# Ledger of designs, part 17: VH-VL binders against Uncharacterized protein C11C11.01

Target 1, 160 residues: Uncharacterized protein C11C11.01, of Schizosaccharomyces pombe (q10200r209to368)
Amino acid sequence: LTKLDRAKLEWLIQGLNCEKGSIGNLLCFAVEHVNNHVEITDAFLKEFFNDQPTDDTKVYDDDYINERGEKKLSLIYLMNDILFNGISGTSLVWRYRFSFEPHVERLLDDLYLFSKRLGGRIKEDIFCKKVVKVIEVWKTWIAFQEETLERAWRNFSGNT
Below, E stands for the ipSAE of ESMFold2; O stands for the ipSAE of OpenDDE; V2 stands for 0.75 times the mean of E and O plus 0.25 times the DockQ between their complexes.

## First folded at step 7 (VH-VL; framework fv_bepranemab)

Design t5 (from s27 with heavy chain S31K G99S, light chain I97T; at its last look DockQ between E and O 0.68; V2 from the best seeds 0.00; counts 0 for: pae E 2.1 > 2)
Fold by OpenDDE, look of step 7:
Structure t5 (fold): chain C 160 residues (1-160), chain A 119 residues (1-119), chain B 112 residues (1-112)
Amino acid sequence: as target 1 above (160 residues)
Amino acid sequence: EVQLQESGPGLVKPSETLSLTCTVSGGSISKYYIAWIRQPPGKGLEWMGYIYYSGDTNYNTAVQSRVTISVDTSKNQFSLKLSSVTAADTAVYYCAKGSYERDSYMDVWGQGTMVTVSS
Amino acid sequence: DIVMTQTPLSLSVTPGQPASISCRSSQSLLHSDGKTYLEWYLQKPGQSPQLLIYEVSNRFSGVPDRFSGSGSGTDFTLKISRVEAEDVGVYYCMQDTQLPYTFGQGTKLEIK
């Protein structure tokens, strides 16, 4: 990516939330720059895992946790949208499947652990439900290798 | 003190949609959730689902295909819709308040409203 | 779904005497967060259910100390040390460890 494109990517990621428009803008960017899918995926992962260290002794600010939750979900939704575009055979967007696949298990593991940090059981349940819905979509459409997704799912569901 | 009150038609015909409203008074239930529970005559309690003020919902799988819970935050009202009702849906319907971020128990209940499904 | 089984389904107690209600779950109610989400509700005649106990053994605000909850895993018990006339009603255990939340059949407590 050019410096300008990278800056734009960072801006889009920073502003990413669960609003459709926000996700859509980054989706468009990802599609437009599909040839740089690896770099974009890396930026995705960097933001996804950009959490404060987990310290069970620390009481995290609810606002922070909620914000991070929304960020993680929005990223997963984005990932889902990218993958769907790829599955549809549109352009070369299918390349993102290969960029994301090695990280699927780690992403789901993180989401599981993060769900435990939300503090409220109901909140946790809702969060997990949202994640599960995405996973189910991936399973239905075979977004990833079956073995990979099975492992990821088992780890996620087995812990829930 | 938060109070809940269920309202709606006491009689619904088979195959029609049961619609109930839960009105919250005495304060805001921001960051709380509302659950719907029903109780057939002479029987026990059945949890139907809940909704958070943001609109996020979870349903009992037993009624998931027929149930819709919604919220109007501007009116502090929650709604329950149950489609394709049968005699088995005859029950007293309760709405109850619980905590989203802390305790998940239901500490405040409405008085309940009886709904009879009959031709 | 987790099935909650209460025993007995009915009991008659002399005022001042103790009462005990058992609730068993078809699977462990220990949540991954380390808590056990088991609640007891009382529905007095003609009234809505009211919360008595949450998380197995915690009395809800305003609940008399004659009520106590205990148990772990799949076996839970509600005890009333000295039954009073106002304790008449149907007692329900409920699990909210796992969706869908499920109630026991209810235990009807009557005064002799």
Scores: ipSAE 0.361, ipTM 0.764, lowest interface PAE 2.0, mean pLDDT 91
Fold by ESMFold2, look of step 7:
Structure t5 (fold): chain C 160 residues (1-160), chain A 119 residues (1-119), chain B 112 residues (1-112)
Amino acid sequence: as target 1 above (160 residues)
Amino acid sequence: EVQLQESGPGLVKPSETLSLTCTVSGGSISKYYIAWIRQPPGKGLEWMGYIYYSGDTNYNTAVQSRVTISVDTSKNQFSLKLSSVTAADTAVYYCAKGSYERDSYMDVWGQGTMVTVSS
Amino acid sequence: DIVMTQTPLSLSVTPGQPASISCRSSQSLLHSDGKTYLEWYLQKPGQSPQLLIYEVSNRFSGVPDRFSGSGSGTDFTLKISRVEAEDVGVYYCMQDTQLPYTFGQGTKLEIK
């Protein structure tokens, strides 16, 4: 990626939210730069696992945890659109699948542990329902590690 | 203090849509959810579903094909719509609030509104 | 769906005597967060339900200490140490551990 492309990627990731327009803008960037799928995937993972504030003195509160939850969901929705959206095309999908597949279990495990930090029973239910909907799409297409997806589905849905 | 008031028509014809409003007064709605519970005459309580301020819902599977719960944040109002009603839907309908951020129990209930389904 | 079964469905109690209401769930109410989400509500005649007990044993604000809750897993009990005339009404247990949330059938408490 050029210096300008990296700056645009950073800007899109920092502004990413669950609105379809926001997700669509970064999706378009991912399509435009498919040859850099590894670098784009790495930027995705960096933001996904960045659960600490940049200021060591910032105390975690409900607003921070809620904001992190929405960011994690927006990133998972983006990943879902890249991998299962007909717009992305078959060759583009396999490139991003190759980059993301080694991380799927870690992503799902992090989402589950994060859900226990949300601080509210109803809030956790709503978050988990959203994750379950994504896992069900993934399970329908037999996209990643079938055992991992089934275990995650049971955890997030409460079916043991 | 937060208060809830149900309103809507008391009589609904079979096969039509029951539509109720829960109006919230005395506080902000952004930190709690609204549940709808109904009680047929002489019978027990049935949880129908809830909605959070964001529009996110969870419904009882028994009614999920017919129920829609929504929010109008500009009016501090939540609504319940139940389609294709029959006599079995005759009940007192309550709205109740609980915490989105904390405990899930319902601490404030409306007075309830009776809805009769009859020709 | 978790079925909540209350016994007895009706009881008559002399004022000053204890009362006990059982609530049994069709499966464990232990949530993955380690808590048990079992509530007790009282619906006095002509009124909306009011919360008495949450998370099995915690008394809600303003509820007299003669009310107590206990239990675990699938078996839960509401006890009233000394019944008073104002305690008449229908008592409901409710689980909100697993969607859909469900109530017991109710237990009508009367004074004899």
Scores: ipSAE 0.473, ipTM 0.780, lowest interface PAE 2.1, mean pLDDT 87
ESMFold2 (binder alone), look of step 7: mean pLDDT 91; pTM 0.942

## First folded at step 9 (VH-VL; framework fv_bepranemab)

Design v1 (from t5 with light chain E39Y; at its last look DockQ between E and O 0.43; V2 from the best seeds 0.00; counts 0 for: pae O 2.8 > 2)
Fold by OpenDDE, look of step 9:
Structure v1 (fold): chain C 160 residues (1-160), chain A 119 residues (1-119), chain B 112 residues (1-112)
Amino acid sequence: as target 1 above (160 residues)
Amino acid sequence: EVQLQESGPGLVKPSETLSLTCTVSGGSISKYYIAWIRQPPGKGLEWMGYIYYSGDTNYNTAVQSRVTISVDTSKNQFSLKLSSVTAADTAVYYCAKGSYERDSYMDVWGQGTMVTVSS
Amino acid sequence: DIVMTQTPLSLSVTPGQPASISCRSSQSLLHSDGKTYLYWYLQKPGQSPQLLIYEVSNRFSGVPDRFSGSGSGTDFTLKISRVEAEDVGVYYCMQDTQLPYTFGQGTKLEIK
């Protein structure tokens, strides 16, 4: 990516939330720059795992955790939209499947661990259900190799 | 102040589907879940299930196969559907509001609506 | 399912005297998050249930201080230090530590 495009990507990622427009903007960027899917995926992952360390005496911060929860979910939703845009749209967009696939297990592991940081049993349940819905879509449409997704799901499900 | 009101037919025939609506007024429900609880005449309380604002649900396994809880966010209405009803489903049906952000207790209840299953 | 068992199922109390209701769960209500999700509700005659105590010992807003909750694990108690006429109704303990949420049988409190 160019310096300008990279800056735009970072801006889009930082501002990303669960609103359709927000996700849509980044989706468009991802599609327009599909040739840079690896770099975009890396930026995705960097943000996804960009959590502040927790205090040993305080497992969660309500405001921070809620914001990070929304960020992680929005990223997963984006990931989902990218993947399925490749199915109905430009075939090249399916390249993202290959850039994301190696990280699916790690993503789900993180989501599991994150769910435990939410500090509320109901919040945790809601969060997990939202994640599960996305995973089920991936399973249904075979967004990833079955074996990879099964391993990731098994670990997530076994932990949840 | 958030208020809940149950509404629906007070009489349902056996094998038919019981349909109730819980209307929320006085505030946003985005931070709450809505639970359905029923009470047969002269008996105790039974939790049936609840729904988050997002539409995600949890059901009591005792009624899971027959119960559907849904939400219409545009109307601030929640619905309960219970299929294949029998006399055992005769009860006062309550909807209750709980929070999932801080305290998760059910602090606001509707007045309840009596539903009789009879031919 | 977690079974909630209340004792007694009914009690008659002279106004001004104390009352105590026990609630036992078939398994520990201690949640993995460290909290115990045991609640007490009062259903006055002809009314909907109303929350009295949440998480074992916390009085809900507006609840008189004559009501207190205690307990841990599987044994819980609701106490009324001085019963008043307005306290008449059926008391229910409830757990939501685990799905499905379950209620006790209820304890009917009457005034002598």
Scores: ipSAE 0.118, ipTM 0.693, lowest interface PAE 2.8, mean pLDDT 90
Fold by ESMFold2, look of step 9:
Structure v1 (fold): chain C 160 residues (1-160), chain A 119 residues (1-119), chain B 112 residues (1-112)
Amino acid sequence: as target 1 above (160 residues)
Amino acid sequence: EVQLQESGPGLVKPSETLSLTCTVSGGSISKYYIAWIRQPPGKGLEWMGYIYYSGDTNYNTAVQSRVTISVDTSKNQFSLKLSSVTAADTAVYYCAKGSYERDSYMDVWGQGTMVTVSS
Amino acid sequence: DIVMTQTPLSLSVTPGQPASISCRSSQSLLHSDGKTYLYWYLQKPGQSPQLLIYEVSNRFSGVPDRFSGSGSGTDFTLKISRVEAEDVGVYYCMQDTQLPYTFGQGTKLEIK
């Protein structure tokens, strides 16, 4: 990616939320720069795992945790749109799947552990329902390792 | 000091849609959820579902194919729609609020509104 | 669905005497976050339900200390140390550990 493209990518990621327009803008960027799918995926992962450390030297408030939850969901929705939206051609989808697939289990495990930090039962229920909807899309398309998806589905749906 | 008030028709014909409104006064609706609970005459309580003010819902599986809960944040109003009603849907309908954040218990209830399903 | 079973279904109590209501769940109410989401509600005649106890044993604001809750896992108890005339009504246990949220069938408390 050029210096200007990288600055635009960072701006789009920092502004990403769960609104269709926000996700759509970054989706278009991802399609336009598919040859840089590894770098775009790396930027995705950097933001996804950019949680504040959970130690006794940090104090987190509800606003921070709520904001992190929204960001993680928006990133997962973006990933889902890149892979399953229908705008990307088959070869484009396989490039992003190649770069994302090694990280799917880690992403799902992080989402589950994060759900336990939300600080409220209603928050957890709503967050988990949203993740279940995404996992069900991935299962429908027989994407990623079935064992990983089935285990996550049971965890988030409470059918363990 | 938050108050809840249910409103809607007291009589609904079978196969039609029951529509109720829960109006919130005395406070902002942000950061809490509204649950709908019903009670058939002389019987116990049944949780039907809830909505968070963002629009996110969870429904009781027993009614999920027929129930829709929604919010109009501009009017501080929540609604319940229950389609294809039968005599079994005759009940007092309550709305109740709880916090989205740490304490999720339902601490404020409306007075309830009786809905009878009859030809 | 978690079934909540209350016993007894009806109590008749002389004022000043204790009362005890049991609630049993078909599954543990211990949530994966380590909390137990068991509540007690009172519905006085002609009124909507009102919260008495949350998370097993915590009295809600304004609830007299003659009400206490206890239990764990699947077995829970509401106790009233000295019943007063204003305590008449139907008592419900309720869980929101797991969707769908469910109530017990109720225990009617009356004054003898």
Scores: ipSAE 0.472, ipTM 0.784, lowest interface PAE 2.4, mean pLDDT 87
ESMFold2 (binder alone), look of step 9: mean pLDDT 90; pTM 0.932

Design v2 (from t5 with light chain E55K; at its last look DockQ between E and O 0.33; V2 from the best seeds 0.00; counts 0 for: pae E 2.2 > 2)
Fold by OpenDDE, look of step 9:
Structure v2 (fold): chain C 160 residues (1-160), chain A 119 residues (1-119), chain B 112 residues (1-112)
Amino acid sequence: as target 1 above (160 residues)
Amino acid sequence: EVQLQESGPGLVKPSETLSLTCTVSGGSISKYYIAWIRQPPGKGLEWMGYIYYSGDTNYNTAVQSRVTISVDTSKNQFSLKLSSVTAADTAVYYCAKGSYERDSYMDVWGQGTMVTVSS
Amino acid sequence: DIVMTQTPLSLSVTPGQPASISCRSSQSLLHSDGKTYLEWYLQKPGQSPQLLIYKVSNRFSGVPDRFSGSGSGTDFTLKISRVEAEDVGVYYCMQDTQLPYTFGQGTKLEIK
């Protein structure tokens, strides 16, 4: 990506939330720059894992955790939209499937661990259910190799 | 101010399905969940399950195989269905609003509705 | 499931005197987030339950300061510093740390 495109990508990622418009903007960017799908995926992953270290001995700031929760969910929703855009076969967006697939297990593992950081039992449950819904969609549409998704699901569900 | 009201038949025959409705008034519950709690005559409270505005549910394992909680967002109504009822299901049934926006608790309760299982 | 055990199951108190109710859980109610989700509810005669205390020691809005909650881990206590006639009813502890949520047996408070 050019310097300008990278700056725009960073801006879109930083401002990403669960609103359709926010996700849509980044989706458009991802589609327009599909030739840079690896770089974009890396930026995705960098933001996704940009959390404070977990510590079982302390209570984290609720606002921070909630914000990160929304960020992680929005990223997963974006990932979902990218994948399904690629399934249409009308573009090279299918390349993102290969960029994301190696990281699916790690993403779900992180989401599981993150869910334990959420303040409140209900919030944890809601978060997990939202993640599960996305996974179920991926399973239904075979967004990834069956074996990969099965492993990822097993790890997530087995831990939950 | 959010208010809850339970409604449904007060009498159900054994083996039939108990159906209740919880009507929410006075505001939106998009940031809350609705729980169902029952109380047999002269006994304590039993948590049956709850449903989020999204429709996602959690059930008590004791009734999970027989219970279905659903929501009609267009009517702000929540429903409880309990199949294959027996005399043991005779109770006052409450719906309650659970808050999770800040702290998790059930701060608003309906008045409850008595359901008797009898032939 | 987490079993909640209340003691006593009933008590009679002279108005103006203190009351204490114990609630024990079969396992720790400390959640992974570092918080303990233990609530106290009061069901007055002929009424629906009403929230008194949440997260062990926080009084719900409108609850008189004569009510206080304490405890940690598996042992919890509800105290009423000066019992009044309006305090008559059945008190329930409830845990919502783990699904399914579970109530204690209830403690019936009566006035002498």
Scores: ipSAE 0.464, ipTM 0.789, lowest interface PAE 1.3, mean pLDDT 91
Fold by ESMFold2, look of step 9:
Structure v2 (fold): chain C 160 residues (1-160), chain A 119 residues (1-119), chain B 112 residues (1-112)
Amino acid sequence: as target 1 above (160 residues)
Amino acid sequence: EVQLQESGPGLVKPSETLSLTCTVSGGSISKYYIAWIRQPPGKGLEWMGYIYYSGDTNYNTAVQSRVTISVDTSKNQFSLKLSSVTAADTAVYYCAKGSYERDSYMDVWGQGTMVTVSS
Amino acid sequence: DIVMTQTPLSLSVTPGQPASISCRSSQSLLHSDGKTYLEWYLQKPGQSPQLLIYKVSNRFSGVPDRFSGSGSGTDFTLKISRVEAEDVGVYYCMQDTQLPYTFGQGTKLEIK
């Protein structure tokens, strides 16, 4: 990616939310720059895991944690759109699937641990239901390791 | 001080749709969820589902095929619709609020509204 | 679905005497976040339910200290140290650890 492209990628990721327009903008960027799928995936992962305090002077509250939850969901929805929602051709899907696949278990484990930090029982239920819907898409398409997806599905849905 | 009031028709014919409204006064709806609970005459309580003001819902599996809970944020109103009713759906229907951000217990309940399903 | 079973289904108590109500769940109510979401509600005659206890043992605001909750896992108890006339009604336990949320069948408390 050029310096300008990286700046645009960072801007799109920082502004990403669950609105269709926001996800669509970054999806189009990902499709346009598919040859850089590794770098784009790395940027995705960097933001996904950027929910830990990095500055001891910051005060974190429910608004911050809620924003992190929305960001994590938006990133997972983006990943789902890249892989399954019809804009990407088969070769594009394979490239992003290759980049994301080594990280799927880590992503799902992080989402589950994060769900316990949301601070509300109802908030957690709603978050987990949204993750379950995505996992069900991934299971239907046989996208990733079946045992990883089944374990996550049981964890998030409360079925053991 | 938050108050809840159920309203709707007291009599519904079999196979029709039961439709109730929970009107919220005295507070911001963005910090809590609304649950619907019903109680057949002389019997216990059955949790039917809840909605957060964002529109996100969870339903009891026993009724999920027939129930829709919705919100109209412009009117501070929540709705319950239950389709294809039978005599078994005769009950007092309550709405209740709980915290979205903290503990999930239901601290404010409406007075309840009786709905009878009869020809 | 988690089944909540209350014992006894009814009891009659002399004013000033203690009362104890058991609630058992078909599986553990310990949530994966380490908390147990077990509540007690009282429905007085002709009224809506009102919250007494949340998360096993926490009294809700305005609830007299003669009410106490205890238990863990699958076995929970509501105790009233000295029953008063105003305590008459039906007591329900409820779990919101796992969807769908479920109530016990109720315990009717009467004054002897």
Scores: ipSAE 0.524, ipTM 0.800, lowest interface PAE 2.2, mean pLDDT 87
ESMFold2 (binder alone), look of step 9: mean pLDDT 91; pTM 0.942

Design v3 (from t5 with heavy chain K31R; at its last look DockQ between E and O 0.53; V2 from the best seeds 0.00; counts 0 for: pae E 3.8 > 2)
Fold by OpenDDE, look of step 9:
Structure v3 (fold): chain C 160 residues (1-160), chain A 119 residues (1-119), chain B 112 residues (1-112)
Amino acid sequence: as target 1 above (160 residues)
Amino acid sequence: EVQLQESGPGLVKPSETLSLTCTVSGGSISRYYIAWIRQPPGKGLEWMGYIYYSGDTNYNTAVQSRVTISVDTSKNQFSLKLSSVTAADTAVYYCAKGSYERDSYMDVWGQGTMVTVSS
Amino acid sequence: DIVMTQTPLSLSVTPGQPASISCRSSQSLLHSDGKTYLEWYLQKPGQSPQLLIYEVSNRFSGVPDRFSGSGSGTDFTLKISRVEAEDVGVYYCMQDTQLPYTFGQGTKLEIK
């Protein structure tokens, strides 16, 4: 990506939320720059795992955790949309599949661990349900290799 | 102050679908969930399920196959549908507000509405 | 499902005397987050249930201090230090540590 494109990507990622328009903007960017799917995926992953460490005295910050929860969900929704929605050219979409697939297990593991940080039982449950819905879509559409998704699912569902 | 009010038919025939509405007034429930609880005459309380305003739900396994809880955010209304009812579904039905964050309890209840299943 | 068992199912108390209700769960109510989600509700005659105690021992807002909750693991107790006429009704314990949430059978408190 060019310097400007990279800056735009960072801006889009930083401002990403669960609003359709927000996700749509980044989706469009991802499609427009599909040839840079690896770099975009890396930026995705960087943001996804960009959590502050837990404090031994304060396990969670409500505002921060809620914000990060929304961020992680929005990223997962984006990932889902990149794979299945709003893109012209199936062949281009699948480039992202290969970029994301090696990280699916790690993503779900993180989501599981993150769910434990929410600090509310209902929040945790709702968060997990939202993740599960996406996973079910992935399963249904065979978004990833069956073995990979099964491992990721097993780790997530076995812990939840 | 948030208030809840249940409404719907007080009489339902066997095998039909029980349909109730919980109307929320006095505030937003964006930080809460709505639960449905029922109480057969002279009996105890049974938790049926809950719904978050996002539409995500959890149901009691005892009624899961027959129960559907939904939300209309535009109307600030929540709905309970229970299909294939029998006499065993005769009860007072409550909707209740629960906190979904750190303190998850039902602090606001509706007055309840009696539903009788009879031919 | 977690089964909640209350004892006694009914009690008659002289005004001013203490009352105690026990609630047992079929499994530990200690949640993975370190909290125990056990609540007590009171349903007065002709009324909807109302929250008294949450997380075993926390009085809900407006609840008189004569009400207290205690316990851990699978054994919980609601105590009323001095029963008043307004305390008449059916008391329910409820666990919301694990889905589905479940209530005890209820304990009917009457005044002698």
Scores: ipSAE 0.271, ipTM 0.737, lowest interface PAE 1.9, mean pLDDT 91
Fold by ESMFold2, look of step 9:
Structure v3 (fold): chain C 160 residues (1-160), chain A 119 residues (1-119), chain B 112 residues (1-112)
Amino acid sequence: as target 1 above (160 residues)
Amino acid sequence: EVQLQESGPGLVKPSETLSLTCTVSGGSISRYYIAWIRQPPGKGLEWMGYIYYSGDTNYNTAVQSRVTISVDTSKNQFSLKLSSVTAADTAVYYCAKGSYERDSYMDVWGQGTMVTVSS
Amino acid sequence: DIVMTQTPLSLSVTPGQPASISCRSSQSLLHSDGKTYLEWYLQKPGQSPQLLIYEVSNRFSGVPDRFSGSGSGTDFTLKISRVEAEDVGVYYCMQDTQLPYTFGQGTKLEIK
C-alpha cells in the first residue's frame, strides 16, 4: 500500500461504525486493494485488539468499553461482508479468507471474553445475539472449522 | 418521574395483527429498555420481550415468530406488534421499564390495556 | 426455558400472622457474574404488578420492612412477618437470569 493508501485505511478503520455507509466505504477499499489483503487484515486485527488505554492515570471509563464494543462489531460485520456479500468474488473471498482464517478462533474468543466486560446483563445479551447471527451465517456457508464455530455458537447463545 | 401508558385497539379479529403503543413521559429514554408483558384474564404473567432505545430486541421463544417490538425515539414511543392472533392472545398487555446500563429489574409498569381477539 | 414453580398457589392468612411463599426454579438462577436475578412482584386487586424484592433479598424503595426475601440456587422464599389487609393480591416470582425471562404461576394471598 502507498503512504496515502495507508493513511486512508487508518482513517476508514478509525471512523468505522455499524452504519451501512461506513462499512461500505471500507469494503470498497478492501475490494480495490485486494492484492494487499495481508496488510489490510493486519490493520483490521490491530484495531480489533486495540483495547488498552494509553494513559495509566485515567480512571475507569465505561463509555470507552461501550465504544470498543461497537467497533468490534463493526469490524466483524465488515469481515462478514467481505466474505459473504454479493460483491465479493470467489477469488477475492479466498484471499481474505486465507488472511483471516488463522485468527478466527482468537477473534471469537476475544469477542466472548469482551462481552463479559460490558457491565450489564442486557448489554451482554444484545451483543451476543448480534455475534450469534454472524456465526450462523458462517456455519451455513461452512466457512471455517466446524468445531471452532460450534463452540463459539454455544458460548454466545448460552447453550452449553 | 417516568410514567408509561399503553394504548391501542381493544378488539382485534383472529388472524389479524395486534398493534399497541407504549408512551413514555416524565423522563429521558436514553438508558433504559421497555419490556412487554401480557396477562390472559384470570391467569399469570408472560414476558414477551424487550427493546432497547437503539432498536435492539430479545423475544420470548414462544412468540418470537409473531412478535415485533420497535421504538420511535423522536416520539418517546415503543410499539408491540403480534401477528396472526387467535383467542389465546386475549390478554391485558403491559409495558414496563428497566435499566439497560445497570443490573436492573422492571421498576415502572404501565396501567395495562385489554385486548380481546374475537370475530 | 427455566420453569418457575410457586407453592402454595393460594394462601389464606389471619391478619397479624406471618406468611411464606416458596418459589423453585428448574435450573440454578446464579448468573456467571455472581448475582442471582430473582424478583418478587405483587399485583394488588385491579392494579398493575409492582416490584417488591430484587436480586433475591433487596427491598425496592417504599416496600415495608415486613417483607423479606431469601434463598439461593433454585430455592427462594418471600416472607411477610405480619400480614396486613393491604397485602392482599397475587405474588409472582420472576427470574431474569436467563432468556427467556419467566414468571412463576402466582400465589394468591387472601385475608381470613
Scores: ipSAE 0.318, ipTM 0.734, lowest interface PAE 3.8, mean pLDDT 85
ESMFold2 (binder alone), look of step 9: mean pLDDT 91; pTM 0.941

